# Designs tried in a protein design chat: VH-VL binders against Rho GTPase-activating protein gacF (gacF). Part 19

Target 1, 176 residues: Rho GTPase-activating protein gacF (gacF), of Dictyostelium discoideum (Social amoeba) (q8ssn9r234to409)
Amino acid sequence: EPISQSTEDYTDIPRIIKMSVEYLFEKCLLVPGIFRESANAMELQRLSQLFEKGGDIDLSEYTDPHCIGGLLKLYFREKPIPIFPYDLHKRIYSVLNEEDSNIKVKSLLESGLGKGQFLILRYLFELLNAVSINCNVNFMNYQNLAICFAPSLIQSFDLSCYDVIERLIENYHSIF
Key: E = the ipSAE of ESMFold2; O = the ipSAE of OpenDDE; V2 = 0.75 times the mean of E and O plus 0.25 times the DockQ between their complexes.

## First folded at step 12 (VH-VL; framework fv_vulinacimab)

Design Y1 (from X6 with heavy chain S30R; at its last look DockQ between E and O 0.87; V2 from the best seeds 0.82)
Fold by ESMFold2, look of step 12:
Structure Y1 (fold): chain C 176 residues (1-176), chain A 117 residues (1-117), chain B 112 residues (1-112)
Amino acid sequence: as target 1 above (176 residues)
Amino acid sequence: QVQLVQSGGGLVQPGGSLRLSCAASGFTFRNYVMSWVRQAPGKGLEWVSAISGSGRYTHYADSVKGRFTISRDNSKNTVNLQMNSLRAEDTAVYYCARHGDWYFDYWGQGTLVTVSS
Amino acid sequence: DVVMTQSPLSLPVTLGQPASISCRSSQSLLHSEGYTYLDWYVQKPGQSPQLLIYKGSNRASGVPDRISGSGSGTDFTLRISRVEAEDVGVYYCMQALQWPYTFGQGTKLEIK
């Protein structure tokens, strides 16, 4: 589901996230190994600095999807406070296989996140779900994506992080 | 209430195989990360392997990678360690442990594995 | 790997006196959200290890107030304000910042 067709108001979403997610949605759902394949470190730094400077940025002719994917992960990994709190993920982890688990997970997200955090995560997970739906072409299923993103979102390598992020990608529509 | 009861172990020749098992009770097993930790006779503790609640995500110490396989059966509430290509330096008491967050909040009773010619 | 170094490795203590065990990591264990990825365990004679202190300074269930953990960054201390006979055992610090999790060498606490 293309971001350009969303009716949600994204005014609270940082520009780097909005533009990266839009680019990835529009151009990269079928790119093999998206989020798994490495970005060139110098180009990643250049692009990150470009966003920090502000001004007008146009990605319409940008041709390196792996750099945009890397930029998105880097943004979350380098936040001083993780977008996804560690203790929230542990609470979610404890209910993953209970009856009505998705209802419980949704409730925990709603109570455990600020409105801005929730909106950013919903926007991101919509993209990750869409990527995973195309895994026959891009080779990135729910598990591959969880491995790529969990450490950046939660800023932890705890194994519970992967099970939680996997659920949020796979069951996006029930949870968000 | 929380209980981890281990089985398996014993004497084996170098190059041999053993399978350790750890049966859990008193908690919702499938929602916890589990680890194996070992202790060579007269030595300290060494973390060996961990497995996520789903069983889909694992880590291994370099010393055992490629030789040991951690697995779990959530229908039987067991975590297992398949140990292949055993070496003398694998001789240890092996403990299963439950993770609270990252820390090991409950431990099994330990199972001795002896690898000797 | 993060290297964990304990001192002393042997700690004979008179009953009723304080004891202190130091643990140093090769890198800071203070990380995201202010968590300290350091835990302490005790292995009493003939028993499995037991959690004593988690997240740097939190006592596990059933651990008396006379036992405490403190420290920051790379330097950590386990303190027992008054040693009792049941405190005999080997004490280990462990880091959980990154895989593989690593333990200190252990400190054997004995009553003189």
Scores: ipSAE 0.721, ipTM 0.871, lowest interface PAE 1.1, mean pLDDT 91
Fold by OpenDDE, look of step 12:
Structure Y1 (fold): chain C 176 residues (1-176), chain A 117 residues (1-117), chain B 112 residues (1-112)
Amino acid sequence: as target 1 above (176 residues)
Amino acid sequence: QVQLVQSGGGLVQPGGSLRLSCAASGFTFRNYVMSWVRQAPGKGLEWVSAISGSGRYTHYADSVKGRFTISRDNSKNTVNLQMNSLRAEDTAVYYCARHGDWYFDYWGQGTLVTVSS
Amino acid sequence: DVVMTQSPLSLPVTLGQPASISCRSSQSLLHSEGYTYLDWYVQKPGQSPQLLIYKGSNRASGVPDRISGSGSGTDFTLRISRVEAEDVGVYYCMQALQWPYTFGQGTKLEIK
């Protein structure tokens, strides 16, 4: 199921996230090792600066998926405050194994995140879920994706972060 | 009451293998990251390995990578450390520890591992 | 790896006198969300290590108020206002900001 480009939620998402996610969703769902393979550092820097300067960017003909994947991770990692609060992750972690965990997790996300944060995360996890569905081709299952994103989203290497992010990816439709 | 009770260990020759076990009680085991920390005789503490609550994510110190394997059985409330290709420098008291957030809030009683020819 | 450096390594103290242990990290232990991931542990003779202070300045359960942690960034201090016989042991600082977790060398507190 493709990402809808015509939503109110979509308009509130930063340009860099929007363009990156759209590109990845459209062109990169079957790319082996997407988000795992290292991107060219110079190219990442170039793209990052381009977005920061507000320049005209067109990714329609862009051919390096790993740079866009890397750019997305870099964006979250470089945020002064993590998009996913550590305390929230801990609260979610505590209920992961309870009955009706998805409902509980959903409630925690909605109450624990600002509107902007929630929308961004929902958008991201929609992509990640879509990527994971094609893990037989791209080799990026829930765990691999969690490894790639959990440190950037939560800005922590606590191992519990991976469990939480993995669950969110796996149960995207039930949680978000 | 939180308890961590360790078992295993002992004397082994270089190149040998040992398995350590830590049985947890008094808390929801699956909701906690667990670690092993060791202490060579007369030396300080060294973190060895960690495992997430699900058991699917692990970390190892460089000194034990490829030789040690941390695992857990949440149905039995146990965390284990399989130690292969043991070296003399692996001689230490090994502790299991619970992660209370980032820190170790509870520790096992320790198990002595001696690697000697 | 983050290098943790404690000083002194040996700390002889007279009963009833204060004690202070310094711990320095090779990089800041301040998390982006404002937490400081520096912990203090003590290993008393013949015992397992036990948590004293977590996240820089929080006393663990059962830790007396005469023991305190302070500091920020890369410089931290554990203080004991009045040393008691039960305080004898080796004290370790530990950073938990990133893997691998790393400990200081340890400070052996003894009674003069």
Scores: ipSAE 0.870, ipTM 0.934, lowest interface PAE 0.5, mean pLDDT 94
ESMFold2 (binder alone), look of step 12: mean pLDDT 93; pTM 0.954

Design Y2 (from X6 with light chain Y101H; at its last fold request DockQ between E and O 0.81; V2 from the best seeds 0.85)
Fold by ESMFold2, look of step 12:
Structure Y2 (fold): chain C 176 residues (1-176), chain A 117 residues (1-117), chain B 112 residues (1-112)
Amino acid sequence: as target 1 above (176 residues)
Amino acid sequence: QVQLVQSGGGLVQPGGSLRLSCAASGFTFSNYVMSWVRQAPGKGLEWVSAISGSGRYTHYADSVKGRFTISRDNSKNTVNLQMNSLRAEDTAVYYCARHGDWYFDYWGQGTLVTVSS
Amino acid sequence: DVVMTQSPLSLPVTLGQPASISCRSSQSLLHSEGYTYLDWYVQKPGQSPQLLIYKGSNRASGVPDRISGSGSGTDFTLRISRVEAEDVGVYYCMQALQWPHTFGQGTKLEIK
């Protein structure tokens, strides 16, 4: 169940994220290769435009989870400012092997992100953690998911990004 | 003070194998991405491979994929390059390098690998 | 792959005079958060490469003020305001925007 939201500037998660994450949570935790399989480019563009239009959108009968997974990644990849700042990930990277590392990582996220960024990432990482828990069926463990998502979230191919995103997926409950 | 001390290398015939090692000191080794970069005699620099701090994420130049394996042992502060199926074009001085952000802020002294019949 | 092109490839310079090295990339190296993924290295005779300039224009520790980096997008310049004997070596630009990271061909700086 959703946690009570604060009244800060970013109390609402963007509709495209909210609807995509809900769909994926509800219907896609057991889908083989979710987030790794390519989406159809034409259908991705169609859905992206549909969300920009802002009318009634109903995904309850939508049948292509890979397109919804692709849409979510595309959203983050196209932001002019990455949802996850590069320097923040480097600060987190430097504490990954320290005593009480998860407490320090949590503190860095809380101080280094705006309220809206934190809320969006918490929502996303809850989904990614749930996908990784079902990796026996969907074949997407937290390492696979880090490879799929780190470049979109941080907008960098630096290998340190994967170690950081992996930790956030694996230790979601301690960090968020 | 940061130091990268390399060992291994030498002369080998085509098809042979060598293992290069790079011992790190003066910094928290597991916090850093490491690379191997090579330089053929009289030529420029070519990036070869990289490995993340955990050792779980790697990347390779196309010319060495399937033949070279980068690895690290964070308990010994070493990064290694296992080179199999060596070819004449692999002849080079091999450097290990530490990443700052993405740039190579510290380099080892270099190790010569010669592949000839 | 991103192609890095340096000019000149050979640069004889009179001691005490300025020197400039050009580096051009096949695509913009300005990316997310305003970072420039262009770095410069020098390899002095008989030595390993060493970092000179990172993120386009920042001097690495111990690099003298007479060495600077500038440029934007696809065109970059390394400048030495007064060449000293210790500056002899081969200078490389490198992009780190994409894997594989790629170097320019090198510019050999020599005293005339």
Scores: ipSAE 0.812, ipTM 0.905, lowest interface PAE 0.7, mean pLDDT 92
Fold by OpenDDE, fold request of step 13:
Structure Y2 (fold): chain C 176 residues (1-176), chain A 117 residues (1-117), chain B 112 residues (1-112)
Amino acid sequence: as target 1 above (176 residues)
Amino acid sequence: QVQLVQSGGGLVQPGGSLRLSCAASGFTFSNYVMSWVRQAPGKGLEWVSAISGSGRYTHYADSVKGRFTISRDNSKNTVNLQMNSLRAEDTAVYYCARHGDWYFDYWGQGTLVTVSS
Amino acid sequence: DVVMTQSPLSLPVTLGQPASISCRSSQSLLHSEGYTYLDWYVQKPGQSPQLLIYKGSNRASGVPDRISGSGSGTDFTLRISRVEAEDVGVYYCMQALQWPHTFGQGTKLEIK
C-alpha cells in the first residue's frame, strides 16, 4: 500500500521539483523500476524546457512516469552546483556508522544546508523513502534508489556518496 | 598509525584464480572507501577496483570486470580481491589503497601476482 | 576514460636544481564545486606509491614545502624547487574526477 505524503510545508520548493514529486507520490510509488528506467531524452528535454519557460504545466494527465522520474534526476544533475554539497556528504560519511548517527546526520544536514536545499532534499527523500517502502512492488529499494540519485544530488561518483544517500533514504524518518 | 598489510598473490597459470587480502588498522575501516591498484612490471599504475565503506557499492576497471570481485569484511577490517580467469596481462604488483577522499592517502606494501604458463 | 599525459617521462636533474613535471588531462578536472581532482604520487625505488599532492595543490602530510602542485582545468604541474636525493622515484599524476581513476604514464626522476 502506497505511503501518503507528509503534511510538511513545501511552498518554497521550486515548481519543477514540487510538481514532479507530487506526481510521483500520487501515481508512481508502485511503478516497477521507477527512477531506474531510462526516459526518452527528447521528452525529458521538452519537459525541462517547459518548466524553464514558466508555462502552464499540467501533469495531471501525464502518463509516462519514467519521464517524470527522469526529469527529477535531470534537474539535480543539471544544476550548476550540487544540491548536496560534497563536503557535507563527507562529514556525514564520517559519522555514518556511529550509534547515534541519525541524530548527528540530522544536525549536519540542518547546519550544512541552506533552507531551500534542506526543504528540497527533505521532500525528495520523503518521496524516495516512500518509493523504497514499496520496493516489493516497484523493485526499488533504498540501495537502488541511491544508485539512481547519488551522482545527481552530490554530482560525484565517489562510492561513499551511495552509502550516504542510501542511509538518508532508509532512515528518512529518523533523520529528517 | 594507519597500516595496510597485504597478503595473498603468487604464481598462477592462465585461467587460474587468486585471492588478495588487505588488512587495515589504525583507523575506522568502515568509514573509508578502499581500492586496489596494480602495476605491471616496469609499467605505471592502473586502478583496478573500489568498494564503499558499506561494501554494497563497487566499481571495476573494464579490464577486470566480470573476472575480479572486490569485497570487504568490516568486522575483520579487511578488503579482498578475488581474481578469477586470470590472464598474463594481469601480472602485476597489486596494492590496496585507502581513499582519504578521492585520493589515495595510504597504500599497502603490494603483493606480486604472476600469471604465467 | 580520462587520458592523463605526463611530460617528460624521464627527468634527469642535478641536485639542488629545480624540477618540473607536466600533467595534462583529456578533459577538465574541475568539479562544479571548485575542486580540482588531480593528485600527484611518487613511487620511490622499492616502495609503494605515496601521496604527494591532492586536489591540485594541497600537500599531503609530511610533504616538504619545496614540493608543490599547481594548475587548473586540464594542465597541471608538479614542481620541486630544490631536488634532493630522496626525491628520486617515479612520479604519477592521477585524475580522480570520475571512474576509472586514471594515472599518467609516470615520470622517472633521477639524479644526473
Scores: ipSAE 0.927, ipTM 0.959, lowest interface PAE 0.4, mean pLDDT 95
ESMFold2 (binder alone), look of step 12: mean pLDDT 94; pTM 0.952
OpenDDE, look of step 12: ipSAE 0.903; ipTM 0.942
ESMFold2, fold request of step 13: ipSAE 0.613, 0.797, 0.730; ipTM 0.854, 0.902, 0.877
ESMFold2 (binder alone), fold request of step 13: mean pLDDT 94, 94, 94; pTM 0.953, 0.954, 0.953
OpenDDE, fold request of step 13: ipSAE 0.925, 0.916; ipTM 0.957, 0.949

Design Y3 (from X6 with light chain L30V; at its last look DockQ between E and O 0.66; V2 from the best seeds 0.78)
Fold by OpenDDE, look of step 12:
Structure Y3 (fold): chain C 176 residues (1-176), chain A 117 residues (1-117), chain B 112 residues (1-112)
Amino acid sequence: as target 1 above (176 residues)
Amino acid sequence: QVQLVQSGGGLVQPGGSLRLSCAASGFTFSNYVMSWVRQAPGKGLEWVSAISGSGRYTHYADSVKGRFTISRDNSKNTVNLQMNSLRAEDTAVYYCARHGDWYFDYWGQGTLVTVSS
Amino acid sequence: DVVMTQSPLSLPVTLGQPASISCRSSQSLVHSEGYTYLDWYVQKPGQSPQLLIYKGSNRASGVPDRISGSGSGTDFTLRISRVEAEDVGVYYCMQALQWPYTFGQGTKLEIK
């Protein structure tokens, strides 16, 4: 099952995210500790710079999944503004335990995010959901994934961030 | 009206255990992060532990990590602090506190924990 | 850990006079979205701590206008324009930027 690659998604999602997500979805869904294991710092920086400079990048033969996972996290962490607004996550947090929470959360995401943000997040959470489905092999359930990504996406260490991100991963199909 | 009512605590010997409890009312408990903050006699405030609304995510100060466990029961609107392997330096008044955004907007009345031989 | 440094640690004040407390952090407390992760608390004698200022400059409910918070980055100030008897207590700044949350040493405000 491939990740959705609509024309809209392709045009609005940064190259680094597209290539990383595609690589991870294709080759890394069963990798133990994906996104949790530390990447080589030098290699991570090398890749980051490579993407920043542009040029021809080919990950088809790339063999270190943890570097690509790390690269994805690094991208979100280094953004000057978080892709997931703090206020939005708070609003979502406030409705997590309500009836029909998934519908409410979906509405909040659609109204609270810009088009680009929404597409990127949808794309990312599709991957994360797929990873979590294989948690029996990769040991990365939606909780572990939330721990890995929530600080980078929201750029906050508020514990409520983890609850929100976890829910989005777990209920991806109902929310996105 | 938001209320945080604490219970537990007391005198214990070094190496002993105590359990603190904080009962919340007047708000949707599960929608708030809760923390414990302590204050040694004549000293300042020290954050101890925090727990997310779901109870699945926690943080601990290094000084208590491995010895203290924060938990919550949302069905009972309570947050608890299990304190094991207590040391003399753990002697303090312990407060439960509710997180607003990232500030403590409401505090319990405090519970004295005394660790002494 | 983020180190919070308050000054002065002792603040004797005459009734009706202004008071000012400084709080400095070892790193910026400003979020990328512009929020300030700095709060002020007061613990009055025999009481639990209570919130005074949140997010750097916002007064908590019930806090009088004579109390204000200001500052940015690593330098923050709590001001009381006219000190009253009820202001006696220990004041703490706290950062919530990252774990662990850390408090300043506390400033003891007393009436001369």
Scores: ipSAE 0.875, ipTM 0.935, lowest interface PAE 0.5, mean pLDDT 94
Fold by ESMFold2, look of step 12:
Structure Y3 (fold): chain C 176 residues (1-176), chain A 117 residues (1-117), chain B 112 residues (1-112)
Amino acid sequence: as target 1 above (176 residues)
Amino acid sequence: QVQLVQSGGGLVQPGGSLRLSCAASGFTFSNYVMSWVRQAPGKGLEWVSAISGSGRYTHYADSVKGRFTISRDNSKNTVNLQMNSLRAEDTAVYYCARHGDWYFDYWGQGTLVTVSS
Amino acid sequence: DVVMTQSPLSLPVTLGQPASISCRSSQSLVHSEGYTYLDWYVQKPGQSPQLLIYKGSNRASGVPDRISGSGSGTDFTLRISRVEAEDVGVYYCMQALQWPYTFGQGTKLEIK
């Protein structure tokens, strides 16, 4: 089975992603250690189950940013097919030091991702870029964020994954 | 045409230090993860450390963590292993290796490190 | 750490006969995209290791088709359909699913 030819077509951004990213944008850009600090495991499981059941969910009074950060990572880590294909990251890795590398990276993302995958990643990386801009307060620069997210997005611990995700966070506006 | 040429081996006392170097040619060095792998005399292979193409991301085997430091200089196409607080069990032939994806597609010629009183 | 166990550790073979080396991992080496994080290397006498098989069953460049890899999950096999003198050496399987990367103990193939 051709796994790099994903049949996933995310025509809309999943509710768990929309709500988590909105919460994190609204409340968490200045939270120290966001995405690095541990979530409470029982609360993380409770929220995950709540989103799966599709009930009414209101995060406006939710007070545990690390749990929402953990929920976002857990969503990507648990996908049967990673949102970011391994072979695509290797193709991007091969051009990171070339002339006009960001143009080439943008082209590879556009050709290598389904429309839904691209929209979800653009939304996520907008958030990660915004977090990294505030790193003097939250202590999470784009390198720290790459360490936190690459294993969940690509479902690989290959060290090339970190260099790729780092580029996408740092150069968000040129690439997406 | 890919070549990995190693240098820096030798005899050293326990507690001493040694630096290994691996010079790369025939490929765009900064685009590749590099590893060190060692082989004690008469024994099998043991992975030691890895470094990403940028040099910003590293991993170490538990047996060497805190004592060994992997680094690279992409302007000179070299990967290095600084070995401090050496022990007798560090005695081995050390290989540098280039990663294809995760697998080691090219290997250096090996450099003997002997740690002995 | 993922433990890799090879058998046999010593493999004397008559020229022209088949050889088979088993490798077992303590955890599944298949990833969700179907990648198999199992590679095979040979170290010929006096040489550095060299890649034979990557991603479970893919033959590295220059490796003859009489050498093949198979298996899935936790159980893997390297086969040489007809042993030649150049095949003498120590064969290692390696997992790269997670850090640290770990090797099997090695299988020494000799001509008897």
Scores: ipSAE 0.758, ipTM 0.888, lowest interface PAE 1.0, mean pLDDT 92
ESMFold2 (binder alone), look of step 12: mean pLDDT 94; pTM 0.957

Design Y4 (from X6 with light chain G56V; at its last look DockQ between E and O 0.59; V2 from the best seeds 0.00; counts 0 for: pae E 3.1 > 2)
Fold by ESMFold2, look of step 12:
Structure Y4 (fold): chain C 176 residues (1-176), chain A 117 residues (1-117), chain B 112 residues (1-112)
Amino acid sequence: as target 1 above (176 residues)
Amino acid sequence: QVQLVQSGGGLVQPGGSLRLSCAASGFTFSNYVMSWVRQAPGKGLEWVSAISGSGRYTHYADSVKGRFTISRDNSKNTVNLQMNSLRAEDTAVYYCARHGDWYFDYWGQGTLVTVSS
Amino acid sequence: DVVMTQSPLSLPVTLGQPASISCRSSQSLLHSEGYTYLDWYVQKPGQSPQLLIYKVSNRASGVPDRISGSGSGTDFTLRISRVEAEDVGVYYCMQALQWPYTFGQGTKLEIK
């Protein structure tokens, strides 16, 4: 069956992604429960709408990391076609325990994603890897992060999604 | 050649425990989500539990949550179902099944569990 | 949970004639990528269930082309164009869109 790919043409990393990831890198690697704890729904909606309108946004003094974490997840969840295609994750899943699995996973990502999709995911997984490295303080290891992000990224609750996302977080430096 | 061979069934009293085993061969076992599906005598199919290839992610039907534990040993190519606090309504043939791409493509032969006083 | 309802529950059919089994889901089974996650299984007498059709209309390996699936959204049909003796068994539809995976009640196909 042909590999499924996003139909959106991503030429740049969206501002919402860039700003959210930068905020989280700068201020939130040590925040307990980041990505797991709920955001205030009204504030999340307010920020989402603010980014949608394209106005001047300054997060330098923003104080609610759970809202920014929620915003990042919401962006992926709202895509009409997932940036991480379900069929691609199945192909990755099939090689996870083969010899040289990380080389094979890297190759599948490079061939199965458009350049913009790859850059967005690389940016995200760099952050998730950094969060997982600090799990003794923030309580978010790569397994917890996979549970939080896989449903938003792949838009699926298939258990194979969690194993794939976990690998990408844990082995970020070998794969991306 | 994909094979799923089951064992561990039998007769047990209510409140008792039983462990089912499913031995896999002919494929890279750790790359597959596995499920247990049961069928009460004369009834239809009911999904029971699933476990990811790594063994780290699981789901359970509400009817068995807290009483049954799915596990796997990838070094032995086995998926297991520990059934505790068994009830008469757990009486069924239990099948292990391999997940394909959104379906169950291979099924074990089934093992009968009978819970009777 | 997604409720799957099959009709009929009992289906006596004359050898060589067509048969149809209906399956209805309580919500759409369409995934955002455009696939519909409805599968069909058959359980022949004394045997384990076997995959017959996946994603509405795709035949599993070894399934003859006289057996087909169709439908969309919430309404699905399994059709056997010419019933043979080997088709005797209980047919189940299953949704695989979300947890828990759920089956229809089964349709027992018999030769009359």
Scores: ipSAE 0.400, ipTM 0.790, lowest interface PAE 3.1, mean pLDDT 89
Fold by OpenDDE, look of step 12:
Structure Y4 (fold): chain C 176 residues (1-176), chain A 117 residues (1-117), chain B 112 residues (1-112)
Amino acid sequence: as target 1 above (176 residues)
Amino acid sequence: QVQLVQSGGGLVQPGGSLRLSCAASGFTFSNYVMSWVRQAPGKGLEWVSAISGSGRYTHYADSVKGRFTISRDNSKNTVNLQMNSLRAEDTAVYYCARHGDWYFDYWGQGTLVTVSS
Amino acid sequence: DVVMTQSPLSLPVTLGQPASISCRSSQSLLHSEGYTYLDWYVQKPGQSPQLLIYKVSNRASGVPDRISGSGSGTDFTLRISRVEAEDVGVYYCMQALQWPYTFGQGTKLEIK
């Protein structure tokens, strides 16, 4: 399944996200339990440090998809400020059941996120949507993916966060 | 005017089951997370369970996990708590509560659940 | 789980005198976005709990100015400048930073 990438998107997204998402898009869309299965803690740390040091990284022959999935989640969790603002999530949550909610959500995202944030999230949710499309094989529907990512993205355990992230994954094409 | 009206509860033997219900009015029900909080006789408050607006996501206290099930029907503006395998320590007044912004801004009147042989 | 510790557990107060309740959390209740999720509730005799203070210092609707909350990180205080008869009840602090939500033991405020 193709990944949509623009030059602008590529340049404004951190290397760790770009490489991880690309790897996952290319090789992991059909992996059962992707993002749900726990990764080896030592390997996650190793990879994280490798990216932090800015070394030459090649994931083309990498064989543990769960570590890359875990790495992606870890990246968002470790940010001092969540990539998805809590207040924005609340605003989105408030309109989820309204008429033309997708249009409203789109507007809120575009107005409520910085350019970098928006690009990162759009890129991520494209992947998550693609994963969810193959849920019959990987068993990761948009609900399961929301459970995996909502705490990392919003850094909150508010249950409304899951509803919001779920909707963004499910309706990716209409929202982003 | 926001209202939470509870029903259900009563006396049950250990191992039995009860279902609590909370009917909401005065607000867009589906836009709010709902919780159950209980209070054993003469004791403090204990959070029991929460459910997202859509009803698809839930949380449970470890003390009730696997035995209690929270659900909601947004078409009827109700949140429910199915309590199975009840124990004596589950004896409490149970409150439904609305999440405002994480905090509980409105509470039901409470329902007594007594588990005794 | 985050442990919430209140003190005192019993608070006899003379009418018109101030009252203070302390609440400590086992970890910081400060969210990364700057919100601190510490709330205060009161349960008056024969009633359901009701919200008094949310996010440390915000008074809920209908709460009089004589009641206030303060604190940061792991240490919080609820203050009543002039205790009235209607203030009798059990006060609870609660953290809402993470699941499970946890309450303090409760502080029983009584009139001497």
Scores: ipSAE 0.183, ipTM 0.736, lowest interface PAE 1.9, mean pLDDT 92
ESMFold2 (binder alone), look of step 12: mean pLDDT 94; pTM 0.954

